VH-VL binders against Mucin-19 (Muc19). Designs and how they scored, part 3

Target 1, 175 residues: Mucin-19 (Muc19), of Mus musculus (Mouse) (q6pze0r851to1025)
Amino acid sequence: STCHVYGEGHFRTFDGESYSFDGLCQYTFLEDYCGQENGTFRILIESVPCCENGLTCSRKVIVTFQDQNIILQDGKVTAVQTAESTDCRERSANLYSIHTVGLYLIVKLLNGIILIWDKYTKVSVILDPSWQNKVCGLCGNNNGDLKDDFTTRHSSVAAGALEFANSWKTSQECS

## First folded at step 11 (VH-VL; from s3 with light chain D34L Y100T)

Design t5
Fold by OpenDDE, look of step 11:
Structure t5 (fold): chain C 175 residues (1-175), chain A 121 residues (1-121), chain B 113 residues (1-113)
Amino acid sequence: as target 1 above (175 residues)
Amino acid sequence: EVQLVQSGAEVKKPGESLKISCKGSGYSFTDYWIGWVRQMPGKGLEWMGIIYPRNSYTRYSPSFQGQVTISADKSISTAYLQWSSLKASDTAMYYCARLEYDWLSGYFDYWGQGTLVTVSS
Amino acid sequence: DIVMTQSPDSLAVSLGERATINCKSSQSVLYSELNKNYLAWYQQKPGQPPKLLIYWASTRESGVPDRFSGSGSGTDFTLTISSLQAEDVAVYYCQQYYDTPYTFGQGTKVEIK
């Protein structure tokens, strides 16, 4: 299953729900262990506006996976080991791979999650079947049911896209 | 309906400048790359380059790098191909095309009708 | 740059017969991680712009007749017209979009025998 965001905040969840939301904050695009801080991975997204107008020109993506932070920004990828790493701060080259294919940057995590970035506004995440009903965020819960795709951070079902998306802000202070 | 409409045929002399246009309609212009393809008389298709109208980022084929300029005006959903100094060898049909913007795609799903450029002394 | 080479350069086939066009890339256009071949086929009739036929090596574009099919993987690809029709007279091009610059094959002219 695949989740997408593109353009001025157009989303398609894993279950196929479509909605639009154009927030200026940082949001949880995808994570496991929903609502908990002990997840194994987290994908965050931020809109980057154009300098000359109010359009979104790009999206910054931050992937946290184990002891690695992978940052997709300004058409480039950077990786930084987290300060909370329990190892000798040695980069584990086996945790993820990065590929450039055509116009796209592809990040493949060891856990089977594939992130595709066009270096601009489009971000896609591909999950294998093993991730069914094990994720949450703006991409939904990947349980095969469209009716509950708007499950919030608080495990309630939002009535609309705005409420749903706002629940996935990484900071409530951001408006 | 997605449409790309190109400017009319051009007859020019060597050394002259030229700018041809491609106007998109029926879709979100800023969400799709626009490419230019050259086809010399009786010859095949040549990938020239592409532009992302949203921020005007461009990618050129090495064969056309520095030879032409690809630009766009997103306010009027128009892409451009221009020469500062035409050569006789620039005589060709020029097509603009929309690059499909699926999650990993790079093929052209919609094409303009073409602009014939003739350069002769 | 990835070089695309088609064969043959020209092909004459009787009406109702199978037409086969080959396309070879100088390097693989298969992205193994996603099992996707970054290969498209176009049809260009005289006096017209190219028309997309196939993408991802084997997926037909909407509105394309069933007699057109794409196959292959890696470096070798084939466009097949199972039963050639009169309206199929055209030049066909393959194109890779695995790496920029994207490149076309030199084209194959299909005619009625």
Scores: ipSAE 0.652, ipTM 0.872, lowest interface PAE 1.0, mean pLDDT 92
Fold by ESMFold2, look of step 12:
Structure t5 (fold): chain C 175 residues (1-175), chain A 121 residues (1-121), chain B 113 residues (1-113)
Amino acid sequence: as target 1 above (175 residues)
Amino acid sequence: EVQLVQSGAEVKKPGESLKISCKGSGYSFTDYWIGWVRQMPGKGLEWMGIIYPRNSYTRYSPSFQGQVTISADKSISTAYLQWSSLKASDTAMYYCARLEYDWLSGYFDYWGQGTLVTVSS
Amino acid sequence: DIVMTQSPDSLAVSLGERATINCKSSQSVLYSELNKNYLAWYQQKPGQPPKLLIYWASTRESGVPDRFSGSGSGTDFTLTISSLQAEDVAVYYCQQYYDTPYTFGQGTKVEIK
């Protein structure tokens, strides 16, 4: 399954729903927490505007995976350990890989998630089949049912994209 | 309908500057890379480089780095290929083409009609 | 740079007969994690720009006749025209898009015998 966003916030969910939304806050692209504490990852996105016209020029992507923050910004990938660990070097080396194919920077997480970034506005995620029906966020819930793709953070089904997408804001203090 | 329309043929002398254009229509111009491809007379195709019009990020083939300038004006959906000083060896057909961008792609799905550049004294 | 080599350089084929064009890359263009071969085929008819025929090695672009097919994987690829028509007289190019700079084969000219 593939989810992506590009341009001025043109999304296509794992289940095939298309919508437009380009808020200026940080949003959950996808995660496996979905209202519980036992999740293993989050992928967050932020739109980065052009100086000259305020349109989206790129996207910043933040991946929280175990004790790592993997940040895709300014055409590069950096990893920052967010929790103290005795074996940080060994664990960090095995948690993800970074490759370039063609024009794309690819981050492959050990959990079967492939994150693809063109270094600009397009962010894509490909899920291993094992993730079916286990995720939530702007990419939808990957359950094969278009009727509930607009499931909000609060488990209600929104009538439209704006209510759905704003529910996935990571901080209500942002407006 | 997706179209790439290039500027007309050019006849120039060595040392002159030149800027040729490629106007895209029928799609969201800033959402796709535009590439330039050279075809010298009787020869094959050579990838020169690409530009992402939204932010003008440009990537050149090493053979063309420093030889040409690729630019875009997103306000008029137009990409450009420019020489500051033409050489006789720049005589060729120049194509612009749109990079298909669904995911992980790098092939050209739509091509302009070509611009013939002739450089002779 | 990945070098793309086509064979033959030219090919004469009778109307209705099979034409076979080979393309070899200097390194694999298969991204095995996604099982995708980063190879495209283009047709350039006399006096015209190139036209996309095949991408991902074997997927036909919309509107391309079924007589065109692509096959192969890794380093060795084939474009087949199962029954050559008069309008298929052209130069055919393979292109890799696995790594930049993207590169084309030198072309194969297909003519009617």
Scores: ipSAE 0.379, ipTM 0.761, lowest interface PAE 3.6, mean pLDDT 86

## First folded at step 12 (VH-VL; from t5 with heavy chain Y57D)

Design u2
Fold by ESMFold2, look of step 13:
Structure u2 (fold): chain C 175 residues (1-175), chain A 121 residues (1-121), chain B 113 residues (1-113)
Amino acid sequence: as target 1 above (175 residues)
Amino acid sequence: EVQLVQSGAEVKKPGESLKISCKGSGYSFTDYWIGWVRQMPGKGLEWMGIIYPRNSDTRYSPSFQGQVTISADKSISTAYLQWSSLKASDTAMYYCARLEYDWLSGYFDYWGQGTLVTVSS
Amino acid sequence: DIVMTQSPDSLAVSLGERATINCKSSQSVLYSELNKNYLAWYQQKPGQPPKLLIYWASTRESGVPDRFSGSGSGTDFTLTISSLQAEDVAVYYCQQYYDTPYTFGQGTKVEIK
């Protein structure tokens, strides 16, 4: 299954729902927490404006996976560990790999999630069927049912994309 | 409905400048790379380079780096190919084409009609 | 740069017979993690712009007759026209899009004979 966003916030969910949302904040693209504290990852997105008014030039992507923060920004991928390390030997337990093919950067996580980024506005995530009913966020819940694809962070089904997408904002301070 | 419409044929002399255009319609112009392809008379296709109109990120084939300028004006959905000083060897058909926006794509799904450039003394 | 080499440079094929065009890349264009071959085929009829036939080595573009098929992987690829028609007279090009510059083969001219 594939979810993607591009351009001025044009989304397609894992279950095939298409919507547009041009929010200015940081949002949960997908995660497996879904109202619980025992999740294993989050993928967050932010739109980065062009120097020209009104257009999105790129997207910053933040992946939290175990003790790693993987940041896709400014055309590059950087990673930092969030836990204290005793020496550089711990680097050999890499939890992700990075590949470049043509115009795209591909980040593969050990849990089988594939993140594809064109260094600009296009972000895609590929999940295999084992993730059915285990994710939530702007990409929907991956349950094969379009009727609840607009399920908010608080487990209600929104009437429209604006209510749905704003529920996935990570900080209410942003507006 | 997707269309790439190129400017008309040109007859020029060596040393003259030239700018030819490719106007896209029927799709989101800033979401697709536009490429230029040269075809000399009786010869094959040569990938010249591509531009991403959203931010003007431009990639040239080494054979064309410094020989030509690729640019775009996203406000009018138009890409350009420009020479500062034409040579007789620039005589060719020039195509613009759109890279498919599908995942990990780099092939051309729509082509302009071509612009014939003739450079002779 | 990845060099694309086609063979033969030209071929003449009787109507209704099979035409086979080969394309070889100087390095692999297979991205094995996604099992995708970054290769396309184009048809260019006289006086016309090129037209996309095949992408991902074997996937036909919409509206392309099923007599056109692509095969191969890695460095060796084939375009097959199973039953040549008069309208198939054209020059055929392969192209890799694994890495920039996205190079073309030199072309193969197909004629009726």
Scores: ipSAE 0.533, ipTM 0.806, lowest interface PAE 2.3, mean pLDDT 87
Fold by OpenDDE, look of step 13:
Structure u2 (fold): chain C 175 residues (1-175), chain A 121 residues (1-121), chain B 113 residues (1-113)
Amino acid sequence: as target 1 above (175 residues)
Amino acid sequence: EVQLVQSGAEVKKPGESLKISCKGSGYSFTDYWIGWVRQMPGKGLEWMGIIYPRNSDTRYSPSFQGQVTISADKSISTAYLQWSSLKASDTAMYYCARLEYDWLSGYFDYWGQGTLVTVSS
Amino acid sequence: DIVMTQSPDSLAVSLGERATINCKSSQSVLYSELNKNYLAWYQQKPGQPPKLLIYWASTRESGVPDRFSGSGSGTDFTLTISSLQAEDVAVYYCQQYYDTPYTFGQGTKVEIK
């Protein structure tokens, strides 16, 4: 299943729900924490506006996977190892791979998650079936049920896209 | 309905400048790359380059790099192809086309009707 | 650059018969991680712009008749018209979009025998 966002905040969840949301904060695009502390990955997104008002030029993506932080911004990918990691560089090298195909940058994580970035507004995530009902965020919960795609960070179902998306802010202080 | 409408046929002399246009409608212009394809008389399709109207990021074929300029005005949903100095060899049909976006691809799903450019002394 | 080579350059086929066009890429246009072939087919009738027929090597564009099919993977691809119709007279092009610059084949002219 595939989730994506593009343009001025057009989302399609894994379950196929479409909604629009144009927030200027940092949001949880996808994670497996879902209110717990034993998650394994987190994908955050931030809209980067153009100089002209009202247009999103790109989306910054931050992937946290094990001891790696992968940052997609300004058309480039950078990886930073967390300070807490004592793992060898060789181990880190196997945690993810980066490919460029056509106009897109593709990051494949060891856990099978594929992140696709057009270096601008388009961010896509592909999950294999094993991730069914194991994720949460703006991409939904990938459980095959459209009715609960707007499951918030608080495990409630939002009535609308705005409430849903706002629940996935990484900081509630951001408005 | 997605449409790409190109400017009319051009008859020019060598050394003259030219700018042809391609106007998109029926879709979000800033969300799709626009490409230009050259087709010389009786010849095949040649990929010239593409532009992302949102920020004017432009990619050229090496064969056309420095030979033409691709630009866009997103305010009027229009892409442009221009020459500073035309040559007789620039005589061709020029098509603009939209790159498919949703499926993370690079194929052209919609095409303009073409602009015939004739350069002769 | 990835070079796309079609064969044959021209093909004459009787009405109702099968037409087969081949396209070879100088390097693989398969991205294994997504299992997708970055290959498209276009039809260009006389005096008209090209029309998208097939993308991802084998997926028909909406509105394209069932008699058109795309197959192949990696470097070798085929466009098949199962039963040639009069309206199918055209030049057909393959195009890779695996790497920029995106490149077209030289085209195959399909005519009625």
Scores: ipSAE 0.801, ipTM 0.913, lowest interface PAE 0.8, mean pLDDT 94

## First folded at step 13 (VH-VL; from v1 with heavy chain L104F)

Design v2
Fold by ESMFold2, look of step 14:
Structure v2 (fold): chain C 175 residues (1-175), chain A 121 residues (1-121), chain B 113 residues (1-113)
Amino acid sequence: as target 1 above (175 residues)
Amino acid sequence: EVQLVQSGAEVKKPGESLKISCKGSGYSFTDYWIGWVRQMPGKGLEWMGIIYPRNSDTRYSPSFQGQVTISADKSISTAYLQWSSLKASDTAMYYCARLEYDWFSGYFDYWGQGTLVTVSS
Amino acid sequence: DIVMTQSPDSLAVSLGERATINCKSSQSVLYSELNKNYLAWYQQKPGQPPKLLIYWASTRESGVPDRFSGSGSGTDFTLTISSLQAEDVAVYYCQQYYSTPYTFGQGTKVEIK
């Protein structure tokens, strides 16, 4: 299954719901926490405007996965290990891989998540079947049912995209 | 509906400059790469290069690097192919085409009608 | 650069018969992690621009007749026209989009015998 965003906030969820949301804050694109503290990863996105006119020039993507902080920004990937150097040495190449195919930079995580970025506005995530019913965020819940794709951070089903998407803001101080 | 409309046929002499255009409509112009493809008389298709109109990121085939200039004006949804000094060997049909980009792909889903460029003394 | 080679260069087929066009890439265009072949097929009828037929090696574009099918993986690909019609007279091109510069095969002209 695939979720993506591009342009000025044009989303398509894993279950096929399309919506537009032009938010200027940081949002949870996808995570497995879903209101609990025992999750294993988060993927956050931010729109980066062009200097002159507020048009989106790119997206910053922040991935937290185990002891890795992977940042996709300015056309490049920066990865930082938070554990001791000895603890992370053997696992740095084994926790994720980065490849270029065509015009895309592709990050594959060991947990079966594939993140695809065009270095600009387009971000896509592909999940293997093991993630069915285990995720939440702007990409929906990946349960095969469109009826609850607008499930908010607080587990309610929103009537529209604006309420749904704003519930996934990571800081209420941003407006 | 998605359309790519190219400028009309051109008859030029060697050494003259030329700029041909490709106007996109019916879609978000800044969200897709536009490519240029040459077809010499009786020959096959040659990928010349692509441009991303949002930021003008431009990629050329090595065979065309330094031979042409690809540019875009996103305010009028138009891409351009330009020569500073035409040669008789530049006589060809030139197509613009939209690179499908929705799902980490790179094939051309929509093509312009073509611009015939004839260079002769 | 990935070189795309088609065979044959020209093919004459009787109406209603099967036409088979081969395309070989100089290196694999399969991204194995996604099991995706970055290969497309185009049709160019006389006096017209090219038209997309097949993408991802085997997926038919909307509106393309069922008689067109694509197959193959890695470096070896095939376009099949199961029952040639008069309107299928054209030149057919394969194209890889695995690595820039994206490249076309030299084309295969299909004619009625």
Scores: ipSAE 0.597, ipTM 0.820, lowest interface PAE 1.9, mean pLDDT 88
Fold by OpenDDE, look of step 13:
Structure v2 (fold): chain C 175 residues (1-175), chain A 121 residues (1-121), chain B 113 residues (1-113)
Amino acid sequence: as target 1 above (175 residues)
Amino acid sequence: EVQLVQSGAEVKKPGESLKISCKGSGYSFTDYWIGWVRQMPGKGLEWMGIIYPRNSDTRYSPSFQGQVTISADKSISTAYLQWSSLKASDTAMYYCARLEYDWFSGYFDYWGQGTLVTVSS
Amino acid sequence: DIVMTQSPDSLAVSLGERATINCKSSQSVLYSELNKNYLAWYQQKPGQPPKLLIYWASTRESGVPDRFSGSGSGTDFTLTISSLQAEDVAVYYCQQYYSTPYTFGQGTKVEIK
């Protein structure tokens, strides 16, 4: 299953729901916390507008996976280890890999999640079948049911894309 | 319907400057890379370079780096290929083409009709 | 740069017969993590621009007849026309998009014998 966002906020969820949303906040693109204390990963996205107009020039992506923070920004990837890690190099090598194929940057996490970034507006995540019904965020819940793709952070089904997307703001103070 | 329409044939002399155009329609112009491909008479296809109209990020083949300039005006959904000083060896058919976007690929799914550039003294 | 080499340069095949074109890359264009070969095939008929036939080495573009098929992986690829038709007279090109600059093969001219 694949989820992606591109352009001016065109989304396609894992279950195939398409919607448009143009927000300037930070949003949970994908995670497995889903309202619980125990989670293993989180992918956040932020739109970066062009200076000349309101067009989205790129999307900043922040991946939190175990003790690693992987930041996709300005056409580059930066990895930041949390202070809790003792052996940064060894852990990083085992937790994720980075590849450049063509024009794209690909981050593969140890948990099998593949993140593809065009270094601009498009972000895609590929999940293997084992992640079925184990995720949430703007990408939906990957349960094979289009009817509940707009499941909010509060475990309710939003009536529309705006309500759905807004529920996944990382901070409700952002508007 | 996705279309790429290129400017008309050009007949030029060595040393002259030239700018040809490729106008896209039927799709979101700023979401797709546009490439230029050269085909000399009776020869094969040569990948020249590509541009991302959204921010004008441009990638050139080493063979064409510094030889041509690829640009775009997203306000009118147009990509350009230009020479500051043409040579006889620049005589060729030039195609613009759209790179597929959805699956992070780099193949050309739509092509312009081509612009024939003839450079002769 | 990845060099793409096609073989043969020219091929004459009788109508209704199989045409086979090979394309070799100087290095692998397979991305193993996605199991995708970054290889495309184009058809260029006389006086026309190229037309996309195959992408991801084996996926036919919409509208392309079933007689066209792509196969191969890694460095060796093949375009097959199972039953050559008159309208198939053209030059065919492979192209890798695994790494920039993207590069084309030198082309294979297919003619009717």
Scores: ipSAE 0.849, ipTM 0.925, lowest interface PAE 0.6, mean pLDDT 94

